VH-VL binders against Putative hydroxypyruvate isomerase (Gip). Designs and how they scored, part 35

Target 1, 264 residues: Putative hydroxypyruvate isomerase (Gip), of Drosophila melanogaster (Fruit fly) (p36951)
Amino acid sequence: MALKFAANLNFLFTERATSIAERIRLAHQNGFRAVEIPYPEGETSDVVSAVKETGVVVSLVNLAFDKSDDQLRFGSTSVPGSEKLFRSQLDATIDFARQVNCGKIHLTAGLFKGGQESDYTKTYTANLKIAADSLRASKMIGVIEPINKYAVPGYYMNSYSKAAGILADVAADNIQLLADLYHLQHLHGNVSKTLEEYKALIGHFQIAQVPHRHEPDVSGELDYGFVFKALQEFGYDGWIGCEYKPKTTTVEGLGWVSKLGYTL
Key: E = the ipSAE of ESMFold2; O = the ipSAE of OpenDDE; V2 = 0.75 times the mean of E and O plus 0.25 times the DockQ between their complexes.

## First folded at step 17 (VH-VL; framework fv_remtolumab_arm2)

Design V2 (from L1 with heavy chain Y107W N109D; at its last fold request DockQ between E and O 0.58; V2 from the best seeds 0.74)
Fold by ESMFold2, look of step 19:
Structure V2 (fold): chain C 264 residues (1-264), chain A 126 residues (1-126), chain B 107 residues (1-107)
Amino acid sequence: as target 1 above (264 residues)
Amino acid sequence: EVQLVQSGAEVKKPGSSVKVSCKASGYTFSDYAISWVRQAPGQGLEWMGWIIPYFGNADYAQKFQGRVTITADESTTTAYMELSGLTSDDTAVYYCAREANEYWTGWYDTHDFDYWGQGTTVTVSS
Amino acid sequence: EIVLTQSPDFQSVTPKEKVTITCRASQSIGSRLHWYQQKPDQPPKLLIKYASQSFSGVPSRFSGSGSGTDFTLTINGLEAEDAGTYYCHQSYSLPYTFGPGTKVDIK
């Protein structure tokens, strides 16, 4: 099974374009057939138009977020007291995802800013159960992502063990794990065995090189020639998000695709 | 606190060039775009170009393409704008401004100009 | 290149009255429209970002509205320190552009 790569537009094409709609056009012009995008607050019509114009697949949408609150700028899903906001953000994100035919939503956890961690875990689990029902009604899945502390200090979802425990408690087949290999190497390592251990839970992948979060082929901790073959043997047939900081420019850095034996 | 401090006023002859500096402090210099904006006496604001210091590549308004060079020096956290082939129409106050665009987070960057330098007056007279 | 127009060019307003300034874009720019205030001999200062979001420390009498092509800045209860020139700015597409400005004086 051939691997399929999507451009994450919080990272790629940022050096030339400011709106998500323009980044979609640039991704298409440079060979990408798919993208990952944030919920494009205030610009949904423009993004829908760009998707229709280009025909790109939207492989993942991040949950709508609150730009004005430092705790909520990385999501609301775990944050006690924000349950009404979370439901509103989820409904808006599902409605947008339907318009662009996107079947996956990243349920971003938010920041732990004090209080009782047990209240966050209770909120997170309850909100994920609610999300499972709403997403199932729209034939969508939700994904949760363990994120390392060097990337997002204070992020609530910060370990694979915690994620697995919460997913077991949620017990919904459409709430799955997002395995970002950059974060996985920081948090866990032992990629081959970790993929085997969490195989039943994983529903999405993202890539970047470790430690500087550049292209897969730069010098670093992960051998992506080996790792990509492991992903093929894993049997994943979805899109792999290219969520990395271009070392120079996005386009100049795309040589890794053909160098490692793949195509966009 | 975020600060942008620009170099001092310049008086130039037609046909020469000027290089204005913009020293940034109080934030991670490489991850935020810096734009250059000018304002002729009694006139409005005119965007000239931008740079994201991390990438090192700049982009320019068509009017200035070929005359303007915008650069950044990570080691001194300083951006530069150089304008060549000066004419009297280039007499203006030149501003640097930081964009609200903390790249590579979960945020959706808005790119408003949240902090501005104090301005550098460039006078071109024959 | 996206053209922004503003109306009116100039407005002289009695203190405590309402000021309304409009900005129109030549194409849809979503919500990527920002408002700045510039007082004489000073750099511009951000007031409203992303069409309607107040920047930190900006008095609540300033508000913004609109999306797509039509945008409005409102000063509800003009104060003496609000005299100056107001500019809209789009960050939707490069090159960025500004409106031509609206000068607001106190009567």
Scores: ipSAE 0.758, ipTM 0.883, lowest interface PAE 1.4, mean pLDDT 93
Fold by OpenDDE, look of step 17:
Structure V2 (fold): chain C 264 residues (1-264), chain A 126 residues (1-126), chain B 107 residues (1-107)
Amino acid sequence: as target 1 above (264 residues)
Amino acid sequence: EVQLVQSGAEVKKPGSSVKVSCKASGYTFSDYAISWVRQAPGQGLEWMGWIIPYFGNADYAQKFQGRVTITADESTTTAYMELSGLTSDDTAVYYCAREANEYWTGWYDTHDFDYWGQGTTVTVSS
Amino acid sequence: EIVLTQSPDFQSVTPKEKVTITCRASQSIGSRLHWYQQKPDQPPKLLIKYASQSFSGVPSRFSGSGSGTDFTLTINGLEAEDAGTYYCHQSYSLPYTFGPGTKVDIK
């Protein structure tokens, strides 16, 4: 099974393009057949045009967010009192995802800023249940992602065990786990066994080297030659998000693909 | 408090080079791009290029390709703009400006120039 | 490159009057349009970011609107201190470009 890679445009091509639409074009020009993107606030029509123009697959869209709020900039899904905002963001994201034929949405959890964590858990679970119904109606799936504290201090969803518990409570087959190997290594290590343990829940993969979050072939804690083979054995047939920071430029760094024996 | 402090005024001969510095403080230097913008006397603003210190990569407006070099020193949190082959047309006030973008997190990208240096006057005359 | 145009080039306004400045882009730039104020012998200062978001510390009399190709900066009740040149700036694609500027004088 050949692995498929998508350019995460939060990180890739940011040194050459500022709009998401332009980054899509750059990704396409450099051989990517798929992209992951943030919700393109104020640029939805331009992104739709770029996707149509290039024909790239949008493999993942992040939930719309409020960048003006320190707590909400990383998502509203778990934040008590932000239920209405979440619903509006979800609707907007679904509408956009539909326009670009994207079937997968990252339901960002937001920050824990104090109070009772149980309230965040309650809110998160309830909102994910709502999301499950809305996404099902649109033939989409949602994913939640454990994120390490070094990348996003205070991020609510910061544990695989926590994620598993939440998913069990949500009990919807179209809400799944996003396994970012960069975060997984920081949070747990023992990558192979952890993936095996949570295999049934995983619906999406993303990659970056550890600890500096660069290309897979950069020196680091993970042997991606081995990891990619493991993913092949895992049987994952979806797009793998390249969510890494280029060490120099995106284009110069893309040599890892061929170096490790793969193609875009 | 975010501050960008530029080097002093320069008087140069045609054909020479000028290197302007921009000392940044009050924020994480590597996480934000620095752009250089110049303004000829009585004229508008012209973007020259930018650098993302974290990546070390610079990009330039085509007009200045081959003639401008933008660098950044993370250890001193200073950005530099060197312009060679100066002519009278290069007489201008040169500004550095911070772009409001956190490249470390990757969660959002903004590129408004929220903070500016005080400007450096470069005069090219024979 | 994306070309920005502004209208008018110049206007002299009586204090407390409304000022409207238009910026037009040669192609769609979404909301990636910013407004700056520049006074003589000073660097530009950010007023409005992303078409309609006021920068911190900017008086409420300043507002921005628009999307795509047409944008407007409005000053509701011009103050004497508002005299200067106003520039729009697009950050949609490289190279970054600015409008030619609109000079606002006080009568």
Scores: ipSAE 0.837, ipTM 0.917, lowest interface PAE 0.5, mean pLDDT 95
ESMFold2, look of step 17: ipSAE 0.708; ipTM 0.865
ESMFold2 (binder alone), look of step 17: mean pLDDT 91; pTM 0.929
ESMFold2 (binder alone), look of step 19: mean pLDDT 93; pTM 0.945
OpenDDE, look of step 19: ipSAE 0.833; ipTM 0.915
ESMFold2, fold request of step 20: ipSAE 0.651, 0.757, 0.608; ipTM 0.844, 0.887, 0.821
ESMFold2 (binder alone), fold request of step 20: mean pLDDT 92, 92, 92; pTM 0.941, 0.940, 0.940
OpenDDE, fold request of step 20: ipSAE 0.812, 0.825, 0.792; ipTM 0.903, 0.908, 0.899

Design V3 (from L1 with heavy chain Y107F N109D; at its last look DockQ between E and O 0.81; V2 from the best seeds 0.74)
Fold by OpenDDE, look of step 17:
Structure V3 (fold): chain C 264 residues (1-264), chain A 126 residues (1-126), chain B 107 residues (1-107)
Amino acid sequence: as target 1 above (264 residues)
Amino acid sequence: EVQLVQSGAEVKKPGSSVKVSCKASGYTFSDYAISWVRQAPGQGLEWMGWIIPYFGNADYAQKFQGRVTITADESTTTAYMELSGLTSDDTAVYYCAREANEYWTGFYDTHDFDYWGQGTTVTVSS
Amino acid sequence: EIVLTQSPDFQSVTPKEKVTITCRASQSIGSRLHWYQQKPDQPPKLLIKYASQSFSGVPSRFSGSGSGTDFTLTINGLEAEDAGTYYCHQSYSLPYTFGPGTKVDIK
């Protein structure tokens, strides 16, 4: 099966465009057929227009979040006391996702900033259960992502085993694991066996080279020639998020696609 | 504490070039874009261009294309703006400004100018 | 490029009075509109980011509102120290652009 790649617009085309709508247009101009985007606060209509204009698929949308709060700017889903906020963010994100026909939402966990981790786990689990019901009604799935401490210090969801435990407790087939290979490698490596171990839970993939988070063909810890073959064998037929920092420019770096024998 | 400290005032002849420096401190230099904005006497603000120091990529307003060069030195955490072919119309105070942006978190980016240099007066006169 | 306009150009205000400054964009810019205050011989200072978010250390008398093309900066109870020129700025697309500024004087 052919791998499909989506441009993560938190990282790609940021050197040329500031609005998500403009980045969508740039992604389209450069051959991308799909994009991953943050929740475009205050820009939802513009993004809807850009998606309609270009015809690109929105493969993933991050949950709406509060930029003004240090703890909540990386998500509210796990933060005790923020249940009401989470619900409002979830509703807003689902509403937007519907407008752009996106069926997958990244349920960002937020930061652990003290207290008992068990309280965060309890909150996260409860909110994910709520999300599961809401997303099911909209024929959507939610994904949770283990993120390494070097990228986001204090991020609550920072372990694959933790994620597996949470998903087991949530017990909803439409809440799945986002496997970002960049984070996976930083967290514990052993990529092939980890993918095998958590195969049943994984619902989305993202890629970047390690340790500097550049394009797959840049020298690093991961052999993406091998990794992409593994993903093909894995049988993943969804969009793979290109969530990497262009080493020079986004456009100049896109040569990795053909170099490794793939197409956008 | 975030600080942007610019080089001193310049007096230039028409046709010459000027290079203004902006020394940044108090934050991770490579993680934030630097914009250059100028202001002619008694006039408003005009964006000239920006650079992301980590990549060294710069983009310019069309008005200054071919005449302005923006660079950054990560080792000294200093951004530079060089403007050539100076005319009296280039007489202005030139500012560097940090864009509040967390490029690589994977969550969001912002582009408000949260910190500014003190400005560098460039006077072009015959 | 996106053109920003401001109204009024100039305003002379008695202390403690309400000041309203408007900024209009030539096209929709969502919430990517920021407000700056500039006093003579000083660089601009960020007041409001993304239409309505107050920057750190900014007095509560300053507030912003709006989205799309129409934005408003409000000073509820002008203080003498608030005299200066106020600029709106869009970061929706390159090139970045500023409004022409609104000069606020104290009577």
Scores: ipSAE 0.711, ipTM 0.875, lowest interface PAE 0.8, mean pLDDT 95
Fold by ESMFold2, look of step 17:
Structure V3 (fold): chain C 264 residues (1-264), chain A 126 residues (1-126), chain B 107 residues (1-107)
Amino acid sequence: as target 1 above (264 residues)
Amino acid sequence: EVQLVQSGAEVKKPGSSVKVSCKASGYTFSDYAISWVRQAPGQGLEWMGWIIPYFGNADYAQKFQGRVTITADESTTTAYMELSGLTSDDTAVYYCAREANEYWTGFYDTHDFDYWGQGTTVTVSS
Amino acid sequence: EIVLTQSPDFQSVTPKEKVTITCRASQSIGSRLHWYQQKPDQPPKLLIKYASQSFSGVPSRFSGSGSGTDFTLTINGLEAEDAGTYYCHQSYSLPYTFGPGTKVDIK
């Protein structure tokens, strides 16, 4: 199956536009058929309009977040004491995702800032069970992402084995793993075997080159020619998020798509 | 602890150029955009352009396109704005301002101007 | 280019009274509207970001509201130190633009 690539708009087109709506238009103008976006707090109607105008697929939306709290700016899902906030953020994100026909929400974990990790795991597991029910009612899935400490110091969800254990405890078929190859290389390595090991849990992919998080074809630790073939053999037919820091500009850096044998 | 310190006042002749510096400290310079804003005497604020130091490329308001150059030097954590072809209409206070959006953190932030330089008065007179 | 207008251009207000300043955008800008205070011979200072969020250290008498095209800055209980000019600013689309300003004097 040919691979499908989505522009992650926290990263791509950021050198040219500040609003998500404008970044959606730029992604469409430059050949992207799909995007990944943050919850666009305060701008939902403009983003809905841009999606309708362009016809892009919204492949993933991040959970709404609290910019004003250092612990919660990377999500609330694991954070004890924030359960009421999490539920309101989930409801808002589901409502928005429905308006743009997005079927996947990244349930961002938040930061571990102290206290007992077991309390975070208890909160995380309970909130994921709540999310599973709410998302199922809307025919959506939730994804959780192990994130490496160099990208987000203190991020609660920071290992594949922890993620797998929590998903087993949640026991919901619509809560799945987001495998970001950039983070996977930092956290685990052994990419081909790791993808085989977690195949049954994985519901979404993102890509960037290691270690500097640039385009897939820059010099680095991952051979994306090999990795993309592995993803095709994996049987994944969803969108792959392009979540990388453009080395120069977004558009100048898109040459990897054709160079590696693909199209947007 | 965030601070933006600008170069001193300048008096220029029509037709010349001016280059204003903005030294940043107290934060990671490459992670935040810097905008340039000017204010003519008795008038409002006018955005001139911005730079994201990580990329090194700038964008400008149409009014200034072709006359303004905004650059950044990561090694000195200093941004520069150069305006050419000066006329008396360019007499103003020129400000640099930091944008409240830390790139590459996974945030989608507000892009307000949270910290400003003290301003540089440029007077264009014959 | 998104045009911002402000109302009123000028107002003279007795201490402790409520002040309202409006900003209108020529198109929807979501919540990407910010408010600054500028005192004479000083740079602007951020008061309210993203329509309604207070910047750190800003007194609670300052608040913002609105979305889309219509926004309001409120000073609930004006103090003498609040005299100055207030600007709105949109960060929705480049080029960024400012409103023309509202000058507030103390009676």
Scores: ipSAE 0.707, ipTM 0.859, lowest interface PAE 1.7, mean pLDDT 92
ESMFold2 (binder alone), look of step 17: mean pLDDT 90; pTM 0.928

Design V4 (from M5 with heavy chain T101N Y107H S109D, light chain W50Y; at its last look DockQ between E and O 0.68; V2 from the best seeds 0.76)
Fold by ESMFold2, look of step 17:
Structure V4 (fold): chain C 264 residues (1-264), chain A 126 residues (1-126), chain B 107 residues (1-107)
Amino acid sequence: as target 1 above (264 residues)
Amino acid sequence: EVQLVQSGAEVKKPGSSVKVSCKASGYTFSDYAISWVRQAPGQGLEWMGWIIPYFGNADYAQKFQGRVTITADESTTTAYMELSGLTSDDTAVYYCAREANEYWTGHYDTHDFDYWGQGTTVTVSS
Amino acid sequence: EIVLTQSPDFQSVTPKEKVTITCRASQSIGSRLHWYQQKPDQPPKLLIKYASQSFSGVPSRFSGSGSGTDFTLTINGLEAEDAGTYYCHQSYSLPYTFGPGTKVDIK
């Protein structure tokens, strides 16, 4: 079965375009049928237009966030006292996701900046339960992503075992794991067993090579020929986010798709 | 603190070239684009082009295409703008500016010009 | 390329008066419109980014609004130090462009 790849537009085409709408057009022009995007603060109309024009699938949208606050710029979901803010951000993100027919929202956790971790876990679990209800009403799922400390220092959601425990407490089938292989290798390793261990919880995948977060086919710790076969055997039929830093340019770096036996 | 320090004023003859330097400090040089903007006496601001040091590629406004070369040297954290075939119309103050583009953060980049060099006056006279 | 126009070209205003400067884009640019202040013989300084977000250290009397094609910079309670030329700039697509500027003088 063929794997499906989406361009993450916080990473790809950043050398050629500044707006999200223009990056959507470039992704389409270069063969991508799907994209991952942040909540496009201040640009929703332009992004909706670009999606309509190109017909690309929006496979994932990041939760709206407060870029001006250093704790909240990576999400509000875990941050104590954020419940009203989180609800407004979630509502805005769901409204946008509906306009572009996106069924997955990354519920970004935010930063731990001190205080009691138990308060963050309580807030996170409560907000995820609220998100589960709102997302279900819109036929959407939410995903949570363990992120390594080298990429985002202080990120609250930083462990697969923590994520699994919280998901068990939330007890909602539409709140799932985002398994980013770059972060998974940094946080846990043992990729094949880890994917099998968390198989029932995983609802989305992202890829980059380790350790420099470049294309899958550059020299590094992960054999993506093997990993992609494992994802096919996993039975995943969704989009795989290409969330890597182009080693040179986006287009010059796309050769891995064909080299590894796939197409966009 | 972020600082952009440019090379000194230059007086040039028509037909010659000028190369202006912009030394950056106080941030990760490779991760932020640098734009070049000029301003003729009594006139407005005119964007010339940009470079993203990480990628090493530059783009130019059509007006300057073929006459301008923008480069970056990561080892010295210095950007350069070279303009050839000078005429009196090129007499201006030339600025470098850093763009607010926090690549690879999971949120949008604004690309406003948050820090500017002090400017380099280039005078072209016969 | 995207053309930005500004109005008025020039304003002479009494201290503590409200100043309004308009920037119009030739096509939608979302919120990717930024405002700069330039004083004589100085580089421009960023005031408002992304249509309405104040840059660090900018006095609260400066505010921005608008989206799409129509944008406004407002100075509520002009002070003498605010005299200068104000430029809008779009970062939606390359080539970047600036508005022609609005000069603000103290009466």
Scores: ipSAE 0.745, ipTM 0.880, lowest interface PAE 1.4, mean pLDDT 93
Fold by OpenDDE, look of step 17:
Structure V4 (fold): chain C 264 residues (1-264), chain A 126 residues (1-126), chain B 107 residues (1-107)
Amino acid sequence: as target 1 above (264 residues)
Amino acid sequence: EVQLVQSGAEVKKPGSSVKVSCKASGYTFSDYAISWVRQAPGQGLEWMGWIIPYFGNADYAQKFQGRVTITADESTTTAYMELSGLTSDDTAVYYCAREANEYWTGHYDTHDFDYWGQGTTVTVSS
Amino acid sequence: EIVLTQSPDFQSVTPKEKVTITCRASQSIGSRLHWYQQKPDQPPKLLIKYASQSFSGVPSRFSGSGSGTDFTLTINGLEAEDAGTYYCHQSYSLPYTFGPGTKVDIK
């Protein structure tokens, strides 16, 4: 089974393009057949046009978020008191995802800024249940992602065990786990066994080298030659998000694909 | 407090080169792009290029390709713009400006120039 | 490159009057349009980012609107200190480009 790679446009091609639409075009020009994108606030129509023009698959869209709020800039899904905002963001994201035929939404959790963590858990679980119903109606799935504290200090969803517990409580087959190997390694390592342990929950993969979050072939803690084979054995047939920071330029760094024996 | 402090005024002969510095402080230098913008006397603003210090990559407006070099030194939190082959048309005030980008966190969708240097006057005359 | 145009080129205004400046892009730029104020012998200052978001410290009399190709900067009740040149700027694609500027003078 051949691995499929998607360009995460929150990280790739940022040195040459500023709009998501332009980054889509660049990704396409460089051989990508799929992209992951943030919710393109104020640019939805342009992105729809770019997707239609290029024919690239939108493999993942991040939930719409409020840039003006320090706590909400990484999501509202877990933030107590932001339930109404979450619902509006979810609806907007689903509407956009439908327009670009994207079936997978990253339900960003947001930041824990104080109070009782149990309140965040309660809010997160309740909102994910709501999301599950809305996404099911649109034939979509939602994913939640454990993110390490070095990348996003204070991010609520910061543990695989926590994620597993929440998913168990949500009890919806269309809410799954996003396994970003960069975050996984930072959080607790033991990548192979962790993937095995949480295999039934994982619905999406993203990659970056550790600790500096560059291309897979850059020197680091993870042997991606081995890891990619493990993913093949895992049986994952979805798009793998390339969510890494190019060490130099995106294009110069893309040599890792062929170097490791794969194609875009 | 975010500050961009540029080097002093320059007087250059045609055909020579000028290198302007922009010392940044008050924020994490590597997390934000620096753009260079110039303004000829009585004229509007013209973008020249930018650099992302963390990655060291620079991009230039086509008009200046081959003639401009933008660099950044993280150790001194200073950005540089060197322009060669100067002519009288290059007489202008040159500004460095910070782009409100957070490259470390993966938020790349803010590209407004929120802070500017005081400007460096470059005069090219025979 | 994306070309920005502004209207008017020049406006002389009595204090407390409303000022409207328009910026038009040669193609859609979504909301990636920013407004700057520049006074003589000073660098530009950011006023409005992303079409309608006020930058920190900017007086409430300044506001921005628009999306796609047509944008507007409004000054509700011009103050004497608001005299200067106003520029729109697009960050939708490289190269970045600016409007030609609108000079606002006080009568």
Scores: ipSAE 0.834, ipTM 0.914, lowest interface PAE 0.5, mean pLDDT 95
ESMFold2 (binder alone), look of step 17: mean pLDDT 91; pTM 0.931

